# Ledger of designs, part 95: VH-VL binders against q96il0

Target 1, 167 residues: q96il0
Amino acid sequence: APERGAERRDTAPSGVSRFCPPRKSCHDWIGPPDKYSNLRPVHFYIPENESPLEQKLRKLRQETQEWNQQFWANQNLTFSKEKEEFIHSRLKTKGLGLRTESGQKATLNAEEMADFYKEFLSKNFQKHMYYNRDWYKRNFAITFFMGKVALERIWNKLKQKQKKRSN
Short names: E, the ipSAE of ESMFold2; O, the ipSAE of OpenDDE; V2, 0.75 times the mean of E and O plus 0.25 times the DockQ between their complexes.

## First folded at step 3 (VH-VL)

Design v24 (framework fv_ebronucimab)
Fold by ESMFold2-Fast, scan of step 3:
Structure v24 (fold): chain C 167 residues (1-167), chain A 120 residues (1-120), chain B 111 residues (1-111)
Amino acid sequence: as target 1 above (167 residues)
Amino acid sequence: EVQLVESGGGLVQPGRSLRLSCAASGFTFSSYAMNWVRQAPGKGLEWVSYISGSGGSTSYADSVQGRFTISRDNGKNSLYLQMNSLRAEDTALYFCARDTEYGSWSFDYWGQGTMVTVSS
Amino acid sequence: QSELTQPRSVSGSPGQSVTISCTGTSSNIGAGYEVHWYQQHPGKAPKLLISDNSNRPSGVPDRFSGSKSGNTASLTISGLQAEDEADYYCQSYDSSLDAYVFGTGTDVTVL
């Protein structure tokens, strides 16, 4: 659910929670795991003198995080839903209720669940294959841009040093 | 073969709404950001809207901000543009266009466009 | 408006060369954002002709070349042919608008 609630507006001058990056922060901050994807989001710092190359890197990292977050939120939700449907279906065919006599959730043993895991993996094989391929491509692109940004920063420092020597 | 096919254009009165669709095939749709670009008859290209591959980030040209909404359904390989409060100046051929792979910020594939005419 | 400035039209004879300029500002081309070029034949969708200032996509003849210096990018078409008659658009990104921007477009005529 993208109901953000009151994502607490930070208030100076006290130290702020890790869940809300400080407004005066000069670096990235990591949040708590997302309810659905179980991945920790990164809140990116935007420098005042951000170059086009730095902006492209930041936006690529942000878009990759969104893509990764969405994939795993959907996958985890689908897995949980289909698992429960499978368990309920198997209990119904056995003539059993959804709860034990002690009030605990009725469940299937590992051997009975093997059919579900095998079917789920087979059904999602192509989806996971494309995810892994895209994941590697994205990380390669991020690494490439990180290298370009590093070279840009080195070049700018060299230009500043040259300018100081000329003046 | 990469293909983008737009639909949903037509004649509509000022102040009304219209929804455009773009059907994508031949590539992993969810891995690419998508755009809408329009061209008024006899005029140049104007970027309208952007959506990231996940759908988590969107942006709009100032001329359509607050009136148009871009969305996508990755399970159906489809891109949409909901156009509200249409004006005569929104009359144009609307193209869907794919962002070139990671970090180029260019458009490598375009559909043939769907014509939207706003007239009373 | 935030459009990149191009000449309205350029013309040349078959076999000659023509150059189309694309002039931006300090918030787009001048800031270092790459320039891309599109070719549009009458009644057809635009086709990516040059990406990232000077890169030719597969299938684009080497007669087409791109360059960039300061606030201005240029597309050069050498060995003009009849099929080069088309509209040409440059495109970049504007940091002040946080938006893609297109050039005003140039009509190329082969005389």
Scores: ipSAE 0.508, ipTM 0.785, lowest interface PAE 2.2, mean pLDDT 85

Design v25 (framework fv_ebronucimab)
Fold by ESMFold2-Fast, scan of step 3:
Structure v25 (fold): chain C 167 residues (1-167), chain A 120 residues (1-120), chain B 111 residues (1-111)
Amino acid sequence: as target 1 above (167 residues)
Amino acid sequence: EVQLVESGGGLVQPGRSLRLSCAASGFTFSSYAMNWVRQAPGKGLEWVSYISGSGGSTSYADSVQGRFTISRDNGKNSLYLQMNSLRAEDTALYFCARDTEYGSWSFDYWGQGTMVTVSS
Amino acid sequence: QSELTQPRSVSGSPGQSVTISCTGTSSNIGAGYDVHWYQQHPGKAPKLLISENSNRPSGVPDRFSGSKSGNTASLTISGLQAEDEADYYCQSYDSSLDAYVFGTGTDVTVL
């Protein structure tokens, strides 16, 4: 996938945490959990001599992180919205207000909430199955590219060794 | 089956704006990066813009940088290209194209294109 | 516009073999980026014909083959047929432009 530059890319939402490392890093850095997805982002270090294959691996890992962050951010938002709607509808059918006399949010008991969790899981079963399928496919692809990069590095070391032995 | 259907093309005067749409079906739209590629009448293919599956990363050809904006609505399985400050040189058939999965950096499926003519 | 150089046209008779070259620079093909090939019939969208230098997508006849060496990639069509009459484009990625790049295109005529 092409990117026209860090400045242009940075002006658009990335679907990942906006936290930046405190200082320049020569290594990958792990940030705090995103508020919406609750996942920790990885900020990748780009070496000066990155090969095309290494670039493809890094971009695949970045793309997979963005995909994962977006999925869970959307899932968590949907869960929160539907949970509140469920609680409000059940309280209305019972003739109860949305707040207690102390001003706290009115809640349902564990048995009533179990109905919501069961319904939510059932409604999202197919979505989670597709997520798991794509997750495994993406990790297989990442592993495959890691293997290709490892073979490239071995080949380059062997070529370097040949040059040293020729001299 | 994978389908990509472009719309929104037409005749427009220089300096004006136009918005293209691409409706996707037959695959998990949010899992794929998407591109716009154009072809001027009787000419070759030119890559225009890229957007990642999440919409978090975008990029543009130098010829359209600052004038065009790519976006997507994953809930509607739709890709968009907002074209501002149009020039005669932007006259082309605009294709919606899907990035091949997982680092191949090729285009595995294309729409039929929508024609944009910029003329006074 | 086009960063990869292809011959404008090649022609052959049914049953012959034709080869289309795609020449790049040190910032794209020469840097090691993969080359992909597309077939475009008149009035139709391009179709992915060869991916990652030499891989054929499902449904592409084995008479189409690709190779890459140095700054140049080649598409070979063996046993040329009338339906192969089309425009062919190579495509890679350019690190200096940070962009996908296409070839100039080659018109294949079957006489």
Scores: ipSAE 0.497, ipTM 0.778, lowest interface PAE 2.2, mean pLDDT 86

Design v26 (framework fv_ebronucimab)
Fold by ESMFold2-Fast, scan of step 3:
Structure v26 (fold): chain C 167 residues (1-167), chain A 120 residues (1-120), chain B 111 residues (1-111)
Amino acid sequence: as target 1 above (167 residues)
Amino acid sequence: EVQLVESGGGLVQPGRSLRLSCAASGFTFSSYAMNWVRQAPGKGLEWVSYISGSGGSTSYADSVQGRFTISRDNGKNSLYLQMNSLRAEDTALYFCARDTEYGSWSFDYWGQGTMVTVSS
Amino acid sequence: QSELTQPRSVSGSPGQSVTISCTGTSSNIGAGYDVHWYQQHPGKAPKLLISDNSNRPSGVPDRFSGSKSGNTASLTISGLQAEDEADYYCQSYDSSLDEYVFGTGTDVTVL
């Protein structure tokens, strides 16, 4: 049976790129910002003797990272597309060209762009509220599992100490 | 209110294909991993397949590996199971089940199931 | 394929307590993976009854309790009632199979 949660570097869901560390790592590795989400991915090291709690924590962190990257990649794409459509619409209404004399894309002033930002934020308000709620819940869960893993490690050390004392 | 509604089951000949669908509502579909679980008539529960919230990770029970494909369309709040090379032993009620949030690895909501009968 | 072993049936009288065992191996329950319990009435979908060994979801009566020790988990139903007559399934995860695994199921009868 394929390993659930195994990372594949050749393809990425919804256009989110996957990073590849320079070499096999014995520690977690932080990559460069993703092209689409603009977030720095973490490559998780898998310990040889990973416990079920450690596996659950790692997979929760990996799933949260994938979820977070996909959300922001989609959000950034939507923002860029709608921003460009808004600019083109307003320039056309003014009878202006889409390019400046320097060959750069024509743009609107800050006052005109404020209308777009207000509309975009208003339109996406509910989406951002649900994202924030889930983000906080996920981080709470990760912190909770980190606590469980820490307690497990303390308990295992105490058991080893007990065995040494009894011998 | 969380709801999961399966469809696509029916009577099918051995060796043929069926595609099951599960329509989700009442929650942010993309935030939850989803599963298919089946139950043969008068028998127990058997896990079939898993898909992560993003769709980036999937896994399958050994009994269906290579024949079944799980997929999702988060824009349509829908989960799918493509079943190829069906066998008599695939006859079962197929449930769509939501993974309990944030690392539990249990199933907190289930649909009512769709019946798949594979016979000649 | 059920990977966790449960008794086929248990029975009790109203007001009594019954306990259902769920026995796994070193690759699942014995490895430390959590055990979850489901209740299924005839013709109905399963309902999550106990999660993460002993947690009761909202709306589940405190008559239902779970525990886990070594390679065995147990579901205890105290104050047994007629509506508790159902099939009960345990569930865990198996690291060697990389699969969610269910128990063989237990039919609870209220005499």
Scores: ipSAE 0.540, ipTM 0.802, lowest interface PAE 2.0, mean pLDDT 86

Design v27 (framework fv_ebronucimab)
Fold by ESMFold2-Fast, scan of step 3:
Structure v27 (fold): chain C 167 residues (1-167), chain A 120 residues (1-120), chain B 111 residues (1-111)
Amino acid sequence: as target 1 above (167 residues)
Amino acid sequence: EVQLVESGGGLVQPGRSLRLSCAASGFTFSSYAMNWVRQAPGKGLEWVSYISGSGGSTSYADSVQGRFTISRDNGKNSLYLQMNSLRAEDTALYFCARDTEYGSWSFDYWGQGTMVTVSS
Amino acid sequence: QSELTQPRSVSGSPGQSVTISCTGTSSNIGAGYDVHWYQQHPGKAPKLLISDNSNRPSGVPDRFSGSKSGNTASLTISGLQAEDEADYYCQSYDSSLEAYVFGTGTDVTVL
């Protein structure tokens, strides 16, 4: 309501909200939650003298974020759509209208909704299992590259110290 | 078994358009970045275009920038290359190639390629 | 793109060892980007032989090995066999082009 409708937040093709970091910061910028995924996007700071390992790490983190955002945006949309369809179907089966006498949306009780959640989880079990597997693999890879970057920085400091002694 | 199958190649006149497709199977398509790599007859390999797993990031070789568009449909396990303003020098076998797991920046699986001939 | 320089051809007899060099610049191999190697038989798609300078994918024989030093990477094929007759391409990434780059390719002949 405070904002005009046309000026409301948009989503990027990858499911990440479009936004710009304030000025050029020397650290990562965290944006507002994406409308569909409910995840906050991170805009990564690019160092002036970024090494190949640092670039690979940054791009791996960016790609992982895009992958994660797309998964949850799609999952949340699917959940909302199927939930609404389930409610409408059950109300129709019972011969009930979609609205109550007071004009409120007709709802199912917690016991009836438990059936939907059980079915949704069962139906999406394999999908979530593959997601978790990929999520762990990606975090393992990110940790591995973080370790490589740390070792590179230690090695560069040692090389610089050696050159200082030689000169 | 990982499979990549390209299609859509053919003979086309200079200045025209052509759309290539790559059908992927045997892996979680949305978890992998994809590439197009071409090879002119009797010549070497040339990288053409990249798309991230989500489709949110793309990049192109300078020779095709502004003319080619890479896209994907993760629901259909399909990769596409829209080629506009085709030139004789775009004549090549076009390969669909999968980026190797998480940060290697190599290509672990390739399709057999689809031949594009630009001639008049 | 053919930004990485390879010899046009190398040859050897069965059982011999051959080495293929791949020379880049300060914007790719010299900057520290990993080098990967592909084998391509006539009429077929390339196959990944070596990833990340020296790692062998599953199914690639031990006789293929890779190394990298400075601006140059090398692929060594030991115990050369007739089935090794193929084109070999190195590949890396170039920071100035912001692109994957391939080598010029090397034709390996046996006998």
Scores: ipSAE 0.544, ipTM 0.814, lowest interface PAE 2.1, mean pLDDT 86

Design v28 (framework fv_ebronucimab; at its last look DockQ between E and O 0.01; V2 from the best seeds 0.00; counts 0 for: pae O 8.6 > 2, placed apart)
Fold by OpenDDE, look of step 4:
Structure v28 (fold): chain C 167 residues (1-167), chain A 120 residues (1-120), chain B 111 residues (1-111)
Amino acid sequence: as target 1 above (167 residues)
Amino acid sequence: EVQLVESGGGLVQPGRSLRLSCAASGFTFSSYAMNWVRQAPGKGLEWVSYISGSGGSTSYADSVQGRFTISRDNGKNSLYLQMNSLRAEDTALYFCARDTEYGSWSFDYWGQGTMVTVSS
Amino acid sequence: QSELTQPRSVSGSPGQSVTISCTGTSSNIGAGYDVHWYQQHPGKAPKLLISDNSNRPSGVPDRFSGSKSGNTASLTISGLQAEDEADYYCQSYESSLDAYVFGTGTDVTVL
């Protein structure tokens, strides 16, 4: 069976948001929506005394964010492409003008567009299933590590209080 | 920069076949419909064929219907025109032309063309 | 093949205005399909000059303007320059043929 050459899906360029938070920021920053994914990137704060557990949590959050950005950037690109193709082909088939009498771009009606959305969702159903599965896995892991970090912080605070009582 | 480069033109006898290619660069090839347009020596422009971005939709001029086949390989950023049963009337400079984005149905970028000469 | 009708040639002196007509039918221009215009210099590929009846792409001088009314579109070149000497083609869509259609072309000469 000839290996169906993997269609190199034109990966949307990872628009690294050039938003640099102030160096003295002690909190996470939310950037403007990315032009491709429409997701707001988060710049994660790095504490001076970041524990190994906190570092793992931060890295996991960062990787998950990058994964999510890339997924939605590609999905939005694919969606836009297929949508325009659908509109173009339907207008052509109907023999409708590209412009209305008022000079506006001709559009399809809501019913026709509903068909497009249904088909698009059907076609991408498996992809969305995998995405959702991975999304849950990643977020579960993040939540788990958040819990661990919280426990570590509580423990460290208790140790410090004990040390202060002993002096 | 958007570039379209045609190739595969040449001298052929009537009844023979020829395959034209167009190499595209500088844009997301799969996002754009593509066209072939030809121009006979000293004549006007004639649209030949259309293919959608995905390749799922094609259209042909009556003059080439049943003889020509337009195709694309989005992985190679390439457009093709398989020309069968060539006639003297098919003698022309063949241009690859990009359809304008968002359904304008205009051609915003053109190659320099490749010459096809059909002669006995 | 259905073609849009253009005058064969139009001439003008430098600085004058010239207009090229493009006449279609009720199945193309008259059906509400947009008209596009191309400029072609000798030995060069066509260049999109006007899209969507009157839209001027980036890099096209403002002396070029397009309009459409009924079955007829028009390209006007104001302030004609020597560099405007070229062939001009209108283009639209023919619904009955599911085909793009070009005009017969107009040779513009600068006297």
Scores: ipSAE 0.014, ipTM 0.579, lowest interface PAE 8.6, mean pLDDT 87
Fold by ESMFold2-Fast, scan of step 3:
Structure v28 (fold): chain C 167 residues (1-167), chain A 120 residues (1-120), chain B 111 residues (1-111)
Amino acid sequence: as target 1 above (167 residues)
Amino acid sequence: EVQLVESGGGLVQPGRSLRLSCAASGFTFSSYAMNWVRQAPGKGLEWVSYISGSGGSTSYADSVQGRFTISRDNGKNSLYLQMNSLRAEDTALYFCARDTEYGSWSFDYWGQGTMVTVSS
Amino acid sequence: QSELTQPRSVSGSPGQSVTISCTGTSSNIGAGYDVHWYQQHPGKAPKLLISDNSNRPSGVPDRFSGSKSGNTASLTISGLQAEDEADYYCQSYESSLDAYVFGTGTDVTVL
């Protein structure tokens, strides 16, 4: 949906780190990985005379980026929280403290952690399936709009060629 | 089956506040941008506010900017409109409307609306 | 408010065709933004009838068609039926306001 100030109201609901692209850049700029989602944000270049179709494509790409960053930030938070709870529970069952004698955070071996990974994947299976479905749909839509923009640019070049011949 | 059900409308005095809700079901709520659209009695449709699927981007019609706040709770499949400093001209049936998927910029599903009357 | 201009009313007899115009400016339809159409029966919510100038959503009869040329879009209802009696609204995007914009609405009467 188009909207006033969507890109000007640069708020990252997933806690994405902000970055500053070069002034007067003529290209998209890629920043460092976000702390929470671990995805690299893209700053989209806005052409001076952006067509409606180009605007739709850019906003679709921006919205897809926000959606993707939000999903992975939430997933990573959930994983970290549940991992910590699992470790605490297993250490309590063994009668062990949360930290070693050296003050380091106590951990479980790979065999014990395999139970957590299996449980986490099973619990989140449907969530990941819906994410993959929506991810493919969004990329199909972006590709479709990119094709329409390419055709528009070809048509505009043909119109310019026609004008040159007429004059 | 996609459903949108609005609630929270009523009679309110000028200068007061009111909060509208829209309960969504039958689709992945977080994947769709949502809108509020209003219709004054006997009049046409007027777009009020937009919120992206993630909630990261919002926007408002000039007539409500600074007074209304759109928000969503994706965990509860709910959309909200907080209306402050209400005026007589805000009297309308308020519809919850879903943006058509991925770049159409149209509204494919609408709720039945909730009536807001601002009168002394 | 910036609105797209529609005739207040159009009328026809069963089986006839009627056309509703939606006229914008260089900052909306004339700029190249797509036009969408909604049907609203009395006391009911609007229903998406035509999207992206001419696309017909599933469940919409093929007697409804849309087109766009320059700064004007048109909705044509062929084989007019009694149940087509409703209000019809066009919708596009207004670049000067950075906002969605609706038409003034047209009342279709089936005589």
Scores: ipSAE 0.565, ipTM 0.817, lowest interface PAE 1.9, mean pLDDT 86
Fold by ESMFold2, look of step 4:
Structure v28 (fold): chain C 167 residues (1-167), chain A 120 residues (1-120), chain B 111 residues (1-111)
Amino acid sequence: as target 1 above (167 residues)
Amino acid sequence: EVQLVESGGGLVQPGRSLRLSCAASGFTFSSYAMNWVRQAPGKGLEWVSYISGSGGSTSYADSVQGRFTISRDNGKNSLYLQMNSLRAEDTALYFCARDTEYGSWSFDYWGQGTMVTVSS
Amino acid sequence: QSELTQPRSVSGSPGQSVTISCTGTSSNIGAGYDVHWYQQHPGKAPKLLISDNSNRPSGVPDRFSGSKSGNTASLTISGLQAEDEADYYCQSYESSLDAYVFGTGTDVTVL
């Protein structure tokens, strides 16, 4: 049972893809862009005799992907929500409706919208700074484990070669 | 300063439900997996449940599978454990524990725990 | 069912060296999963003492050391001090259950 294929049974929070890869794929699979994050999820293959080190690497890659998907899904949602709220509050201050005469959403000019973009960037500066720090730390850790897995595979290949020569 | 504060423990009859909370501060909560670990009075530590930083992956000890549900709200920096169909053997001090960053699979920060007593 | 075996108690005089064993099976420690150690003083939460078999987190005295061989991990306390009197737990991962697993715990007494 622990050596099943790359089927994902994770319950994704709102904002991640519901892509379903083939049950018995022997390779990692890249799915379509997620509706909310705009990132393509990777569906990871679980080999029949996955080592503890390979398992740690796979789970670290899976968690990093989920973390990244959730960050960008949340940021995209927050950006859209706060943009709408800013436009609404500025239109209300000017005594204007939310829709034009043609029924299209009323907007603000580029100068007016620049205030929103500056405010949003300023509010989220710390959040993005911590995201970048954590992104680099996660990628360093993944690279470190990839190196350890590569060495483990080389060592196992040499061990098997020595066993065959004992015949 | 990393802090984890559990709450929601209490005395409850068998078969009833209880919801534990853990308030986290001093770190980027969404970047860390979280765990519940329990300790029956006078006994050792027992791992209960795991949730990934995003909340997308969960795992449970066999003793609680199907009865307990771990969840998190990253907007409130809060971890939860919904405990249904409680049994006498669930009586324990319940700790909230932070998983060590990036693949060590150890618990580097712990709360002081909240006591759950299941008895008639 | 799955738990790591530790001695129930260990004692030593101040300045002595004591060693706590943690024995697992081929589906946890013996499969190659790392071992971590925790110290728990009475009425307190556990504290991470050793991670990844032998790594000492910041703030942990160098008199604490860990090792692993085969199915067994060891925690050694060199130069035992009064404040080392506590319970000690090992922890690893159990692949057959997809679960973290703790040891049975060891009560360390300083004479």
Scores: ipSAE 0.455, ipTM 0.770, lowest interface PAE 2.8, mean pLDDT 85
ESMFold2 (binder alone), look of step 4: mean pLDDT 93; pTM 0.949

Design v29 (framework fv_ebronucimab)
Fold by ESMFold2-Fast, scan of step 3:
Structure v29 (fold): chain C 167 residues (1-167), chain A 120 residues (1-120), chain B 111 residues (1-111)
Amino acid sequence: as target 1 above (167 residues)
Amino acid sequence: EVQLVESGGGLVQPGRSLRLSCAASGFTFSSYAMNWVRQAPGKGLEWVSWISGSGGSTSYADSVQGRFTISRDNGKNSLYLQMNSLRAEDTALYFCARDTEYGSWSFDYWGQGTMVTVSS
Amino acid sequence: QSELTQPRSVSGSPGQSVTISCTGTSSNIGAGYDVHWYQQHPGKAPKLLISDNSNRPSGVPDRFSGSKSGNTASLTISGLQAEDEADYYCQSYDSSLDAYVFGTGTDVTVL
């Protein structure tokens, strides 16, 4: 019988979010998008009897996630800050206030905002190229270690078969 | 070319504080985890502290836990070690060392070190 | 903290081979963690000599080789040369300490 019904509380007594992985999870869990990076975090399952190779892979994946989350959180914050500064600068140049007569935030049209997007992308071109290079390197390393872990598991299964046949 | 240059070492009295810096150049600093490793005069190497590339995770040797704080400023390509409640046993040459790329858990580049002497 | 055990010193003549052992415990080398080796000349910073048990970084002569079995790793220097006179340190990771650990160091003398 299933332990969890639709009407039961999804949060722990400590008030932990319903989006957190179950305490007895046997696999990785994917959470909701982060407020700043807009990326979904992965909560990694730590198996009983984790090998050194499996631990290295998990730590590499965790570090890559931290790196990726931090990059996009900083990029999004920088984008938002510079966008606001650009809008304020343009409105001031036109002799307009930051608020409309009705008290709403003043905005620029799509044509004016196109200049900002072009400048932002140009300024960040080198940063994005380095990000892509590091992303490729990290994924290559992760794939390599995933392969090593797979080979280790195959080897362990073969060793178990040999021992069973010897007995 | 990859370079790591430590600074901030000196003579300090027991119980006082000192802050070390490491200036990195020649690589994408934020992509690499960084370490502090020390060597007492005439003795071997001792790992002190580790920080992830993003700065989101840190780790410390038991001998310095609660007294030392590792930090980084990726915008300035700089690594720091804040050393509080210094003891005579902390006397050592302090090296800045870069983690080898992606999963090796070795140190591929080292600075020349900065000497910290804790004495009355 | 617990260090990996190395002989204090090893000596040899030019052209000979020397081997340095690095013995750990069940929480580090014995658990299967990789072993790395560093060369340190007097007054200089350490240099990575061997990574991941047996990998030679670019610029390291093939005279240097590494191996690992059980609780012990070994660094072998073949065709010993005068410039090989230095201190050598092994390094691994210890799961009990959640820390990098270094060997006690070995002084190699070329006579």
Scores: ipSAE 0.419, ipTM 0.761, lowest interface PAE 3.2, mean pLDDT 86

